# Miniprotein binders against Uncharacterized protein slr1840: the designs that were tried, part 3

Target 1, 371 residues: Uncharacterized protein slr1840, of Synechocystis sp. (p73408)
Amino acid sequence: MRQILIAPDSFKGTLSAGEVCQIALDVLAPEFDCVAHPLADGGEGTLEAIANNLDGQWQTVRVQGPLPDQTVDACYLWLPQEETAVIEMARASGLPLVPVGEHNPEIATSYGTGELITHAARRGAKQIQLAIGGSATNDAGLGLLMALGWQFLDSQGQSVGWGGQALGKVAEIIPPVLNAFPQVTVLCDVTNPFYGANGAAQVYAPQKGADPAMVQRLDQGLRHFARVVREFDGFEINFPRAGAAGGMGGGVAWALETKIESGFTAIAKLTQLEQAMAGCDLVITGEGCFDHQSPQGKVVGGVLELAKKINKPAIIVAGQCQLSQTVLPNVLKIFSLVGPDMPLEKALQHPQTALKKRLVQVKQYLIQSQN

## First folded at step 1 (miniprotein)

Design h4b
Amino acid sequence: TPEEKIKEILDKVRELTERARELAKKGDLEGAQKLIEEAKRLLDEAERIAKENNLPELQEVVKMAKEAIKLLEEYLKTGDPSYLEKAKELIEKIKEVVEKAEKEL
ESMFold2 (binder alone), alone request of step 1: mean pLDDT 77; pTM 0.718

Design h4b_12 (from h4b with K7L R14Y E18L Q33L K40W D44R E47F)
Fold by ESMFold2-Fast, scan of step 2:
Structure h4b_12 (fold): chain B 371 residues (1-371), chain A 105 residues (1-105)
Amino acid sequence: as target 1 above (371 residues)
Amino acid sequence: TPEEKILEILDKVYELTLRARELAKKGDLEGALKLIEEAWRLLREAFRIAKENNLPELQEVVKMAKEAIKLLEEYLKTGDPSYLEKAKELIEKIKEVVEKAEKEL
């Protein structure tokens, strides 16, 4: 087993995917030839993981924040060789930017995300990867589209303004003239439709500050906007995944003709993960899940599915894992950071030490298995 | 050639709906949904062309196609074969209209 691909997710709240890779390299080299390939699922740590895999240039833009009276300095990643921009909407329009007690999806706007897209297009992007996790918004991407030159008018011919409250006021849509606009791919792992019991407002608006009355108003706004879109050009916006990021998935698919992909799939393609894995004898992947109720992450799952497809063995290093080895046919062994020799509290306080300890055991396992 | 563009789009939508139905029969829900997304994109283009060129008869055909796509989506969501049968009826009617229009070039 000479060649090892180290392809982990971040250990959320403790270690970046790049830091996980560096600790693994420190432990496993020089006994094994290791290649670092840090990954993400389109959420926390996505830009950092891509920047570590590909030479990227950080772009900082001052944009509209999620609240009307807020401006933020938001970063996105420019990949000049790939002519691709990678944008996390949460850096301009996300929940972490809203002060505690001020979360309100009726007023929160995605306008700043549209400003990042505009900047990337002007930079020369031919492709934009748009990760839409962590949104503060329930505006169906209206703010984003307004930043791109779209006009949404009420029955009096005036702008509807920003926020989820604006959706129910839309009477007229005026699109901009867009020439040579980049291809946008939305990174999204939810299947929720635009509106309804399983829709954007009903499922996600409560975590963004909505009480039950506000949830009903937001859902009604989404239904109204869906009807207006159908009358405008015949588009059916209420499809699976359209509910992502407060309906932004639907809004941008309609207006920008976007593709929607899982975050892992888009990142794996962009970083050429399959080619990297094919060049190795073994894959080590992992995540820092310490909550025993949490499901296995999409990154680990995606790496294992790809390894199975190309017939490569895998090892998992996880914070705390409930998975049985019998249900993972290509997995040689699972190493948990938490165990009899490493209590949960100690692992949370000293994550680098905990990870290094388990990687030493991975190294010992691999040396013994060389027989 | 606005009419020719609309007819080409409708033919492609018809083929996409047939493939989506076959994928659904094989249990490939994700593949079927991707084809439905492409069909909706194409129907939006066709509707805009018909509207911009004041072609009300083709606007009605595009509306019929949208109804067929909606029924196919309901079938995929619920598994209820009645939606699939209704979608199939509309798809066949759309195909007849497209083929007749092509012959009358």
Scores: ipSAE 0.000, ipTM 0.193, lowest interface PAE 14.9, mean pLDDT 84
ESMFold2 (binder alone), alone request of step 1: mean pLDDT 78; pTM 0.730

Design h4b_14 (from h4b with E8L K12F E15Y R19L K86W K93L K100R)
Fold by ESMFold2-Fast, scan of step 2:
Structure h4b_14 (fold): chain B 371 residues (1-371), chain A 105 residues (1-105)
Amino acid sequence: as target 1 above (371 residues)
Amino acid sequence: TPEEKIKLILDFVRYLTELARELAKKGDLEGAQKLIEEAKRLLDEAERIAKENNLPELQEVVKMAKEAIKLLEEYLKTGDPSYLEWAKELIELIKEVVERAEKEL
């Protein structure tokens, strides 16, 4: 009971995973041997969580932004020991980079993400972990591929240009000569197909600025591109996960033969989570909310599955728990920040205080239970 | 709101279909069938609400949920475990659509 692994997700919108770990260390480390292992699911906080677990070097590159006349300074994480680069596409091609009122997935390009990949490859990356959440784009990774030397031509033999609007114009595909190219693994937690009622455009384009007419044009473009790809080399691009990031999941799987993994799985392997957990007596994990309006606890769920597999007890600290019944036999107790002594509003206004209060209760529980 | 009601129904249906899949794996076909029948009833209610309130996106999700139910029914008829895997894939898809990952924003 002396060795505790603190392996939380971020509390989205309030506390980073690193901040959660620091508060837990401040409360528990005086009386227990604690190891911080902040986690992420491939979305917000992913690069920070990995950098905190591994000795990473931040790389800043001036690249194409999501809008045609925009350049941005985008950073990615270089891990020299692992010969791995970790890239969040949103830092180059993300929705937050688009000024209010200018969101438009017909013109938004992923070209800058391709420039980050090129930079990482030139630095010597043998592996690239590509997190594709937060995209501004619906271009099936066309811009990314153009940055890597792919050419997409229209019926007049001219470049189709950038954006989701370009997909419906593709008549010819010319691949580059790629010799020593790193293995790309896409971190993807959505299962949407490339096109259709549950596809990239229908589900995600509205949040990127598309009205219903634009959604239909974008979906038609994805269908057209899928047909052209099938005619080019027989690849069926309409599979589960292919719709992620405006079809980028499909585009890079086809063109770069990428692996696709859940964000948690990729991060857990990269940070050696199982080995860290095996070295401890107990794991404490947590996240901000189990509410149906929040992504379900993929990090918490993954940690609990792993803990069960290697027979380690777990404690959960969560911002708010939905009564949805996910208590495994190895879960000793669940502590919710929201409760009779801490209303939701107060917890949201003072998240550090709320978390510290619950961790003090965790500490008391561990001291008194002797388990 | 109507949207909130449909999402709650879909979440509960997802739970029922996953539980039915597990019961079917364990050989409790009668228990699985009862959960499938309850899920169908709830999906009919969600479809009614979506149509009455003109919510086309949620109508599509309900259609996907009904397809997952059909795959489980095929497993109960044939005993072919591939239907369980296909049902699981579709259930995961429904969960993602309902919850809308913030990282896509």
Scores: ipSAE 0.000, ipTM 0.104, lowest interface PAE 23.6, mean pLDDT 81
ESMFold2 (binder alone), alone request of step 1: mean pLDDT 75; pTM 0.694

Design h4d
Amino acid sequence: DPEEFRKLLEEMRKLTEEAIKLIEQGKYDEARELFQKAQEIFHKAHELARQLGDEDLIRLSEQLIEYIEQMIEAMEKGDTERMKELLEKARKVLEEITKLLEE
ESMFold2 (binder alone), alone request of step 1: mean pLDDT 79; pTM 0.753

Design h4d_14 (from h4d with K7L E11F K14Y E18L E85R K89L K92W E96L)
Fold by ESMFold2-Fast, scan of step 2:
Structure h4d_14 (fold): chain B 371 residues (1-371), chain A 103 residues (1-103)
Amino acid sequence: as target 1 above (371 residues)
Amino acid sequence: DPEEFRLLLEFMRYLTELAIKLIEQGKYDEARELFQKAQEIFHKAHELARQLGDEDLIRLSEQLIEYIEQMIEAMEKGDTERMKRLLELARWVLELITKLLEE
């Protein structure tokens, strides 16, 4: 009996990675020996994917939300055997937490994310995996750092306060007296620098509610903060990846000496994906959208790269695909939920049914290939 | 102007998600005002796509304009189910545009 690893990303807006795995198991397990390994890229669903693969303990903490007058109950995952906490900043400082019509990166703060880090450190974490996707903020992690005891003062010696608007007011930096924190690794899949045309504000602030004028003010604030940091200790904050999460990538790399790695790489290592794949004959992976100019997302791409490395064949199941041809050497076949027999509207209305239909075709393909 | 198109794309994504939340909360008057504002922004994005000369971006931006027009019509007729379907279609098109720009 062939061993099949089911290692998908979520089909964003329709099915979680866990739901994709369950449907695949229901279709394929009667004929094949299947192992579920749901994945994520460091964004939505990351904690759930890790919890599905490891025996983790959920921790709920009441923290500062992204808006000044907001408090939220935020969960993070504690992994006692690894002495590691996995934190999604978006659960404390994320865009989905901002009420309708109130998105504003000039005032949104990352302070609550810092409170989660503090709680994990007090719990005994030696390592923190910090996923920084989905931020509501453009504050370079200033709020997070303030929660860890850093002080940022204006020219009058008063706290600069919270939000992206605070960056342009920083005149003095005072680090905490005690700087012993767990090692923080930031999970980041973007390469944007701290400021500039391809920087944090120019690229990401619009999705957080910024119009072009606000984007310019936020970028100026980031440039000012970068200058102040350089004058403080000589650190060059404007490096590739520093722009992630409104500059948080840069801010924490500077202040906490963090490592930055891709979300997929961190999750794959934590869940031992390569070892799981080595124990199987074939991998099935997938995601919601797969197009001709960006043929693979970060999770699908990472899975395919690992499969190629260890010489395992792969099958892709995607929600929508515009590909007429593929040049991926280890991919046997690509199955799209949307096709001549399944219009986009029907696939969106009945995603479980559409996925099951394609997985039945995958099963048929595998049986025919065996015979 | 590729940078201006990218900024407008992200703002369009924001407006689409905001519209979905307004509709889910029964705030139809606010959603209608948002759709009218989004219509202006989608037309500007289409103009920029034409300046870039990318046939895929032009086609997809035209589809978004069509969806916004149909959503406004559905709202005027009180067809909330059709409006929700069109919002989900718009979300998928915006995701596809985003992936095209990432490569």
Scores: ipSAE 0.000, ipTM 0.260, lowest interface PAE 17.5, mean pLDDT 83
ESMFold2 (binder alone), alone request of step 1: mean pLDDT 80; pTM 0.770

Design hr1
Fold by ESMFold2-Fast, scan of step 2:
Structure hr1 (fold): chain B 371 residues (1-371), chain A 114 residues (1-114)
Amino acid sequence: as target 1 above (371 residues)
Amino acid sequence: DEETIKKLIEEARRLLESGNPEEAAKVLIEALKIAIETGSPELIELVLREAVEIVRKSGDPEAVKRIAELALKIYEETKDPRVLLLAAEILIEAGDKEKARELLEKVKEILEKS
């Protein structure tokens, strides 16, 4: 056990993935050859985790916010060696940017996310990783597409404008003239279809400010837009994952022929996780998981699946974990931060102390098993 | 060539951001002329796409008119319907919605037959 890969998720609300890696290095590196590989699932901490793995340049752009009269300074990560931009739509078109009481998916636009994509393409991006979590929008990506030069016209030949309310007005679609455009990969962990009982509006619009009447109008708009797209070029927009980010998953898959991947899968590929893991003798992964009802996260699950695929043993360090060692054949041991010697409240208030304590036990376990 | 065109586009963007739309338009017209002379449809499209964006931000009717005229000349030489789409976008920005509508309908008919 000469080389250890430290590949954790963030402990959401307490420690970043990078901070988890640093604490592990401080405890383990004096005795073991450790490599830090902080990870994310496409949500909170994604740009930071990628920046820690790859040499990245932060780009700040003044763009359209989610509300029509709002502009925001949004940043994305530019990776010059990879010719790749990593964009979180929430930084330009996200729910946190909307003041309390102003949430309205009928008017919220994804236009600013399209402006970030345009900026990245002009910077020289050949690939764009687009994380679509945390959206304020239910516009099927119409705003994003308009920023890229697409035109959506009503029956009078006028622009339909912005927001989820625009979807039901679309009568004509006019694509831009583009020859060279980056390959866009959408990071998406939901399976919802474009419309219907389990669709974008019915499931996600309420958290974006929609009352039941508005949800029905938004769903009808998505159904109308799906029909117009089908009549335009025969594309079936109502597929699993198409409902992500208010239908943006469907809209960009149609218009930009995007790849759709889980956040973990895209990040693991971008950061060469499999190659890093193959170069090590074992992997240590983990996440905060301080809620009894929370399932094991996508990052930990993905790391364990990959470790099993390439025959590498794994150790898990997690907050409260209900997983049994016997259920996961390649897992050597599971260390929980919360236990008889560390109550939940203390672990939440002093997460560095709790994590360090468990990593000392990991170190002791590894020394004893090595001897 | 392509590197020169990209540098001119960046210069035009900087001039627009500093409040010099007339100088931005002149630099962009120079980029368009170079693209036309290369005969590369890809470079012509790149410059026209940037021209549309600059026009959207400038609000200058004279700059819009000059760029639209160049786009229409390219269409006459190439007969590429996609150039008509770019010309229509520029005309919409110029406020000539009727002429833009006619061009968009022509482009739609051509694309729907492909």
Scores: ipSAE 0.000, ipTM 0.077, lowest interface PAE 27.9, mean pLDDT 81
ESMFold2 (binder alone), alone request of step 1: mean pLDDT 71; pTM 0.582

## First folded at step 2 (miniprotein)

Design d12a (from h4d with R6L E10Y R13L E17W Q36F Q39L H43R)
Fold by ESMFold2-Fast, scan of step 2:
Structure d12a (fold): chain B 371 residues (1-371), chain A 103 residues (1-103)
Amino acid sequence: as target 1 above (371 residues)
Amino acid sequence: DPEEFLKLLYEMLKLTWEAIKLIEQGKYDEARELFFKALEIFRKAHELARQLGDEDLIRLSEQLIEYIEQMIEAMEKGDTERMKELLEKARKVLEEITKLLEE
């Protein structure tokens, strides 16, 4: 009997990766030996996918929200066997937590994300996977670092306070004297530098509520902070990926000596995807929208590249996909949920039915292909 | 970014369907909040269409905004049947956009 690995991303807005796996198992398991391996790219659904793979324990902590007068109940995932915490910064410091009309990256703080790291450390985490998508902030991780005991002082020796506006005020940096923190790996799929035309403020601050004048002030603050860091210990903070999450990529790489990995790469390593795939004859993967030419950031692309590396055939099941004229040598077939027999509206209203219909076709294809 | 544009349109439709279900349950305040959120996402999608400079995408995005505004009016009147008609029209426009970007 063929052994099949079911390794999908979520179908964004409709089905979790775990739900996709369960439907696939229900359709395919009677005829094939199937193993579920739900995945994510570091964005929406990341904690749920990892929890389903590794039987994680949810932790809820009341922390500082992105606005100074806001507190939020933020969840993170504790993996006791792996001694690892998985934290999504957006759950404490994310754009969705800010009410419409209140978006302001000059005041939004990442402090609450630092409180989650502190809580995980107290729980016994030896490693932290930090997903930094969806931030409300442009503070270079200053708030996060303050929660970890770092002090940033102005020219009068007083704390610079919170928000992107604080960056331009930093005159002195005081690191914590006695704090050992877990190793932090940042999950990041953007390549933007810390400042400049393609930097954190110029590219991402507008979606966080910045007008053009604010963008210029925020970029100048990032430039000032980069100079202060360089004077402090010689670190060059303006590198590709440093601009992620309003400069947090750079800030934590500097202060915590973090590794920065793509979301897929970090999750694939954590869940031992390559080992699981090697034990199977075929992989089925999928996501809501697939572009096979972007393998670095996309779950489907990453799964396909790994399958190619270890010579495993693949089938893609996608909600909707960018059609490619490029031949994918290890891909046997691509199935789309939306098609002439399944209009978009029906797929959105009844996503489980739409997916089941396509998986029945996958099953028929596999049965015929065995002969 | 064509993929970002499609993603925003799918989010808009999802919120609109959720709002319709809330209206059917008599939860008008909750439905209204989701509708205004859908409209804001939609205006962002329209701005992305302008940045892409594609006259067909701009025209289709304007058509979808008009349907959302009409759905808000139907919601204020409690006209669930009219809202469903407008959502079906919005779905057809979204399918046309998807065909242009993926073919």
Scores: ipSAE 0.000, ipTM 0.099, lowest interface PAE 26.4, mean pLDDT 82

Design d23a (from h4d with K37L E40W K44L E47Y Q63L Q70R)
Fold by ESMFold2-Fast, scan of step 2:
Structure d23a (fold): chain B 371 residues (1-371), chain A 103 residues (1-103)
Amino acid sequence: as target 1 above (371 residues)
Amino acid sequence: DPEEFRKLLEEMRKLTEEAIKLIEQGKYDEARELFQLAQWIFHLAHYLARQLGDEDLIRLSELLIEYIERMIEAMEKGDTERMKELLEKARKVLEEITKLLEE
């Protein structure tokens, strides 16, 4: 019996990675030995994919929201066997939590994300995976660090307060004693530096509510904070990727001595994807939209690179695919949900039906290939 | 609130246009980040459409999310023409949503 690893991304807007796996299991498991391995890239659907792949427990915590007078109930995932917590900062400090018309990166704080980290550490986490996409903030993670006990003081010895506006006021840094603190890995796929023309404020603050004058103030705040950090301990915070999440990538890497990894790489390691793939005869992967030269989701691309590395054949099931399968190494066949018999609108209205229809064709292809 | 929904659609339009400018400058990673942020905003719009209980608004917001995904794909290929084509399709869907909100 052929052993098949089902390792998809979500079909964003329609099906979670776990739902894709369940439909594939329902179709294929009667004829094949199937293992579900739902994946994500560190963005939307990450906690759900990991919870379905590993025995995860949801933790709900009431924390500070992105706005000073806001409280939110935010969930994170606890993995008891791995002694690992997986946290999406957007659930506590994300742009979706800010009411329309109130977006303001000078005021928005990451403090609530720090409260989730504190809760996970108190629960006994040895490692924390922190996904930092979707932020409302441009505070370099200062709020997060304050929640962990860091103090940032102005020239009068008072707390600088919250938000991107606080960065330009920092005159003194007082770190906490962090005995037995968990190892933090930041998941992020952008390469922007901390400040400058390609930095956090110049590139991303406008979509968080900043006008041009505010962008300049925020960038100057980041430059000031970088200087203060350099004077404090010699750390150069202006490196590629440090600009992620309004500078949080830099702030957390500096303060918690963590590395920034791509979301797919961190999740693949956490879930032991390479080991799972090595134990199977072929892998089925997929996502909502796929271009073989430049995949929309980094998950399918990462799965295919890994499959090529360990010499495993792959089948792709994509919501929409515009390229021929002949250009991809080790790909046996590509099945698109959208085609002449299934227009996009119909597939979006009935995604479970569309996916099941294509998986039946995958099943027939595999059966015929054995003969 | 239809007015809140309209404001979210306008934000998506601005973010998508800014992403196109970044692509023309060869800044593909920055453009992808803006498209992902626009997608987050569209998930909020989808949530609001569900609160309104309008099947057409739900369907159209889902279609916009799909177009953003295809735009990211075209952007990674450096296919500016395909990306502009998809943006025009998204603009037509936004016009339909705006018309429905007016009714």
Scores: ipSAE 0.000, ipTM 0.160, lowest interface PAE 20.8, mean pLDDT 81

Design d34a (from h4d with R59L E62Y E66L E69F E88R R91W E95L)
Fold by ESMFold2-Fast, scan of step 2:
Structure d34a (fold): chain B 371 residues (1-371), chain A 103 residues (1-103)
Amino acid sequence: as target 1 above (371 residues)
Amino acid sequence: DPEEFRKLLEEMRKLTEEAIKLIEQGKYDEARELFQKAQEIFHKAHELARQLGDEDLILLSYQLILYIFQMIEAMEKGDTERMKELLRKAWKVLLEITKLLEE
């Protein structure tokens, strides 16, 4: 009897990683020893994937929403054995929380995300994993930092207030009178700098409600804040990744001395993926689309690199695959949901059925290969 | 052009939000007409995703086209519960595309 690790990403838009694992268990577990290890890349589904791997406790906190007059019930995952909290900023400060017609990065604040960090610290968190995808904000994390006790004052000595509009007003920075904070690791897969043509405002502010004039004001605010930070302590905030989440990547790296990791790397370490894989004979992984870039940045790519490192064979189950099997050194076989018997449209309409059909073929392949 | 794709995504989001507002008001015929008009924009977004070569964007934009098509069919048949189910699925896909572009 083989021991199989089932370590998939979500099939974006159709199946969660947990659902993929459950279908695989239903097909394979009677004939193989299967271990479910659902994964994520730091985006949507990250907390659910981690909770499925570890003994986590959901914490719901009433916090400031992205808009000044909004409060939201935001949840984060507390991992008591790891003394780690996993926070998705989008649950407190995310674009999905903004009502129809009210998207505005000049006023949207990350304050609520800072309140989640504060709550986690009081729970006893020694580490915080902060996923910063899906933000509504372009405030460089100022709101988050204010919730942690930082003060940002204008030239008249008054608080600059919230939102991306506050960045251009900062004249004085006063750090909090606090002891040590938990170590924060930011989960980030974009490389954008803090400001400029490829910076936070110019690239991402339009999707958050900014017109061209507002984009220019926001970018100038980020440039001004970068200068003030440099004058304050010599820190250069305009580095690759600093533009993530409206500049939050830069703001928290500066203020909290955060680590920045790819989402997959952070999740793989937290869930002890390599150790789980070492205990198995074979890895089955998958995602909705496996293309020529998958080995270089996707969950499947990360799983395959780890499997190769520890000499474990892998099987890929993908919604659609653009890569030849012969290009992948440690892969036994690739099973695509989309094929001659399953057109893309039908696979998208009936994803559970399509996945189950391919997993039955995986099972037959594994049985045949043992003969 | 990634910039052109982001502009189309924002237009798709605004049209979808307006359609949701109309549906919440019980104005199903107006919402259906809005989605029918929006189909051209969704197809342009899919074409751009293909030109960009981003397989996640290609898949998600195609999924969105499918849900919009099925939702229009449900509206024409007066199946308001199926329409609402498909609208929730379409909105979820649109949010996933937005998050992918953000990070």
Scores: ipSAE 0.000, ipTM 0.125, lowest interface PAE 24.0, mean pLDDT 82

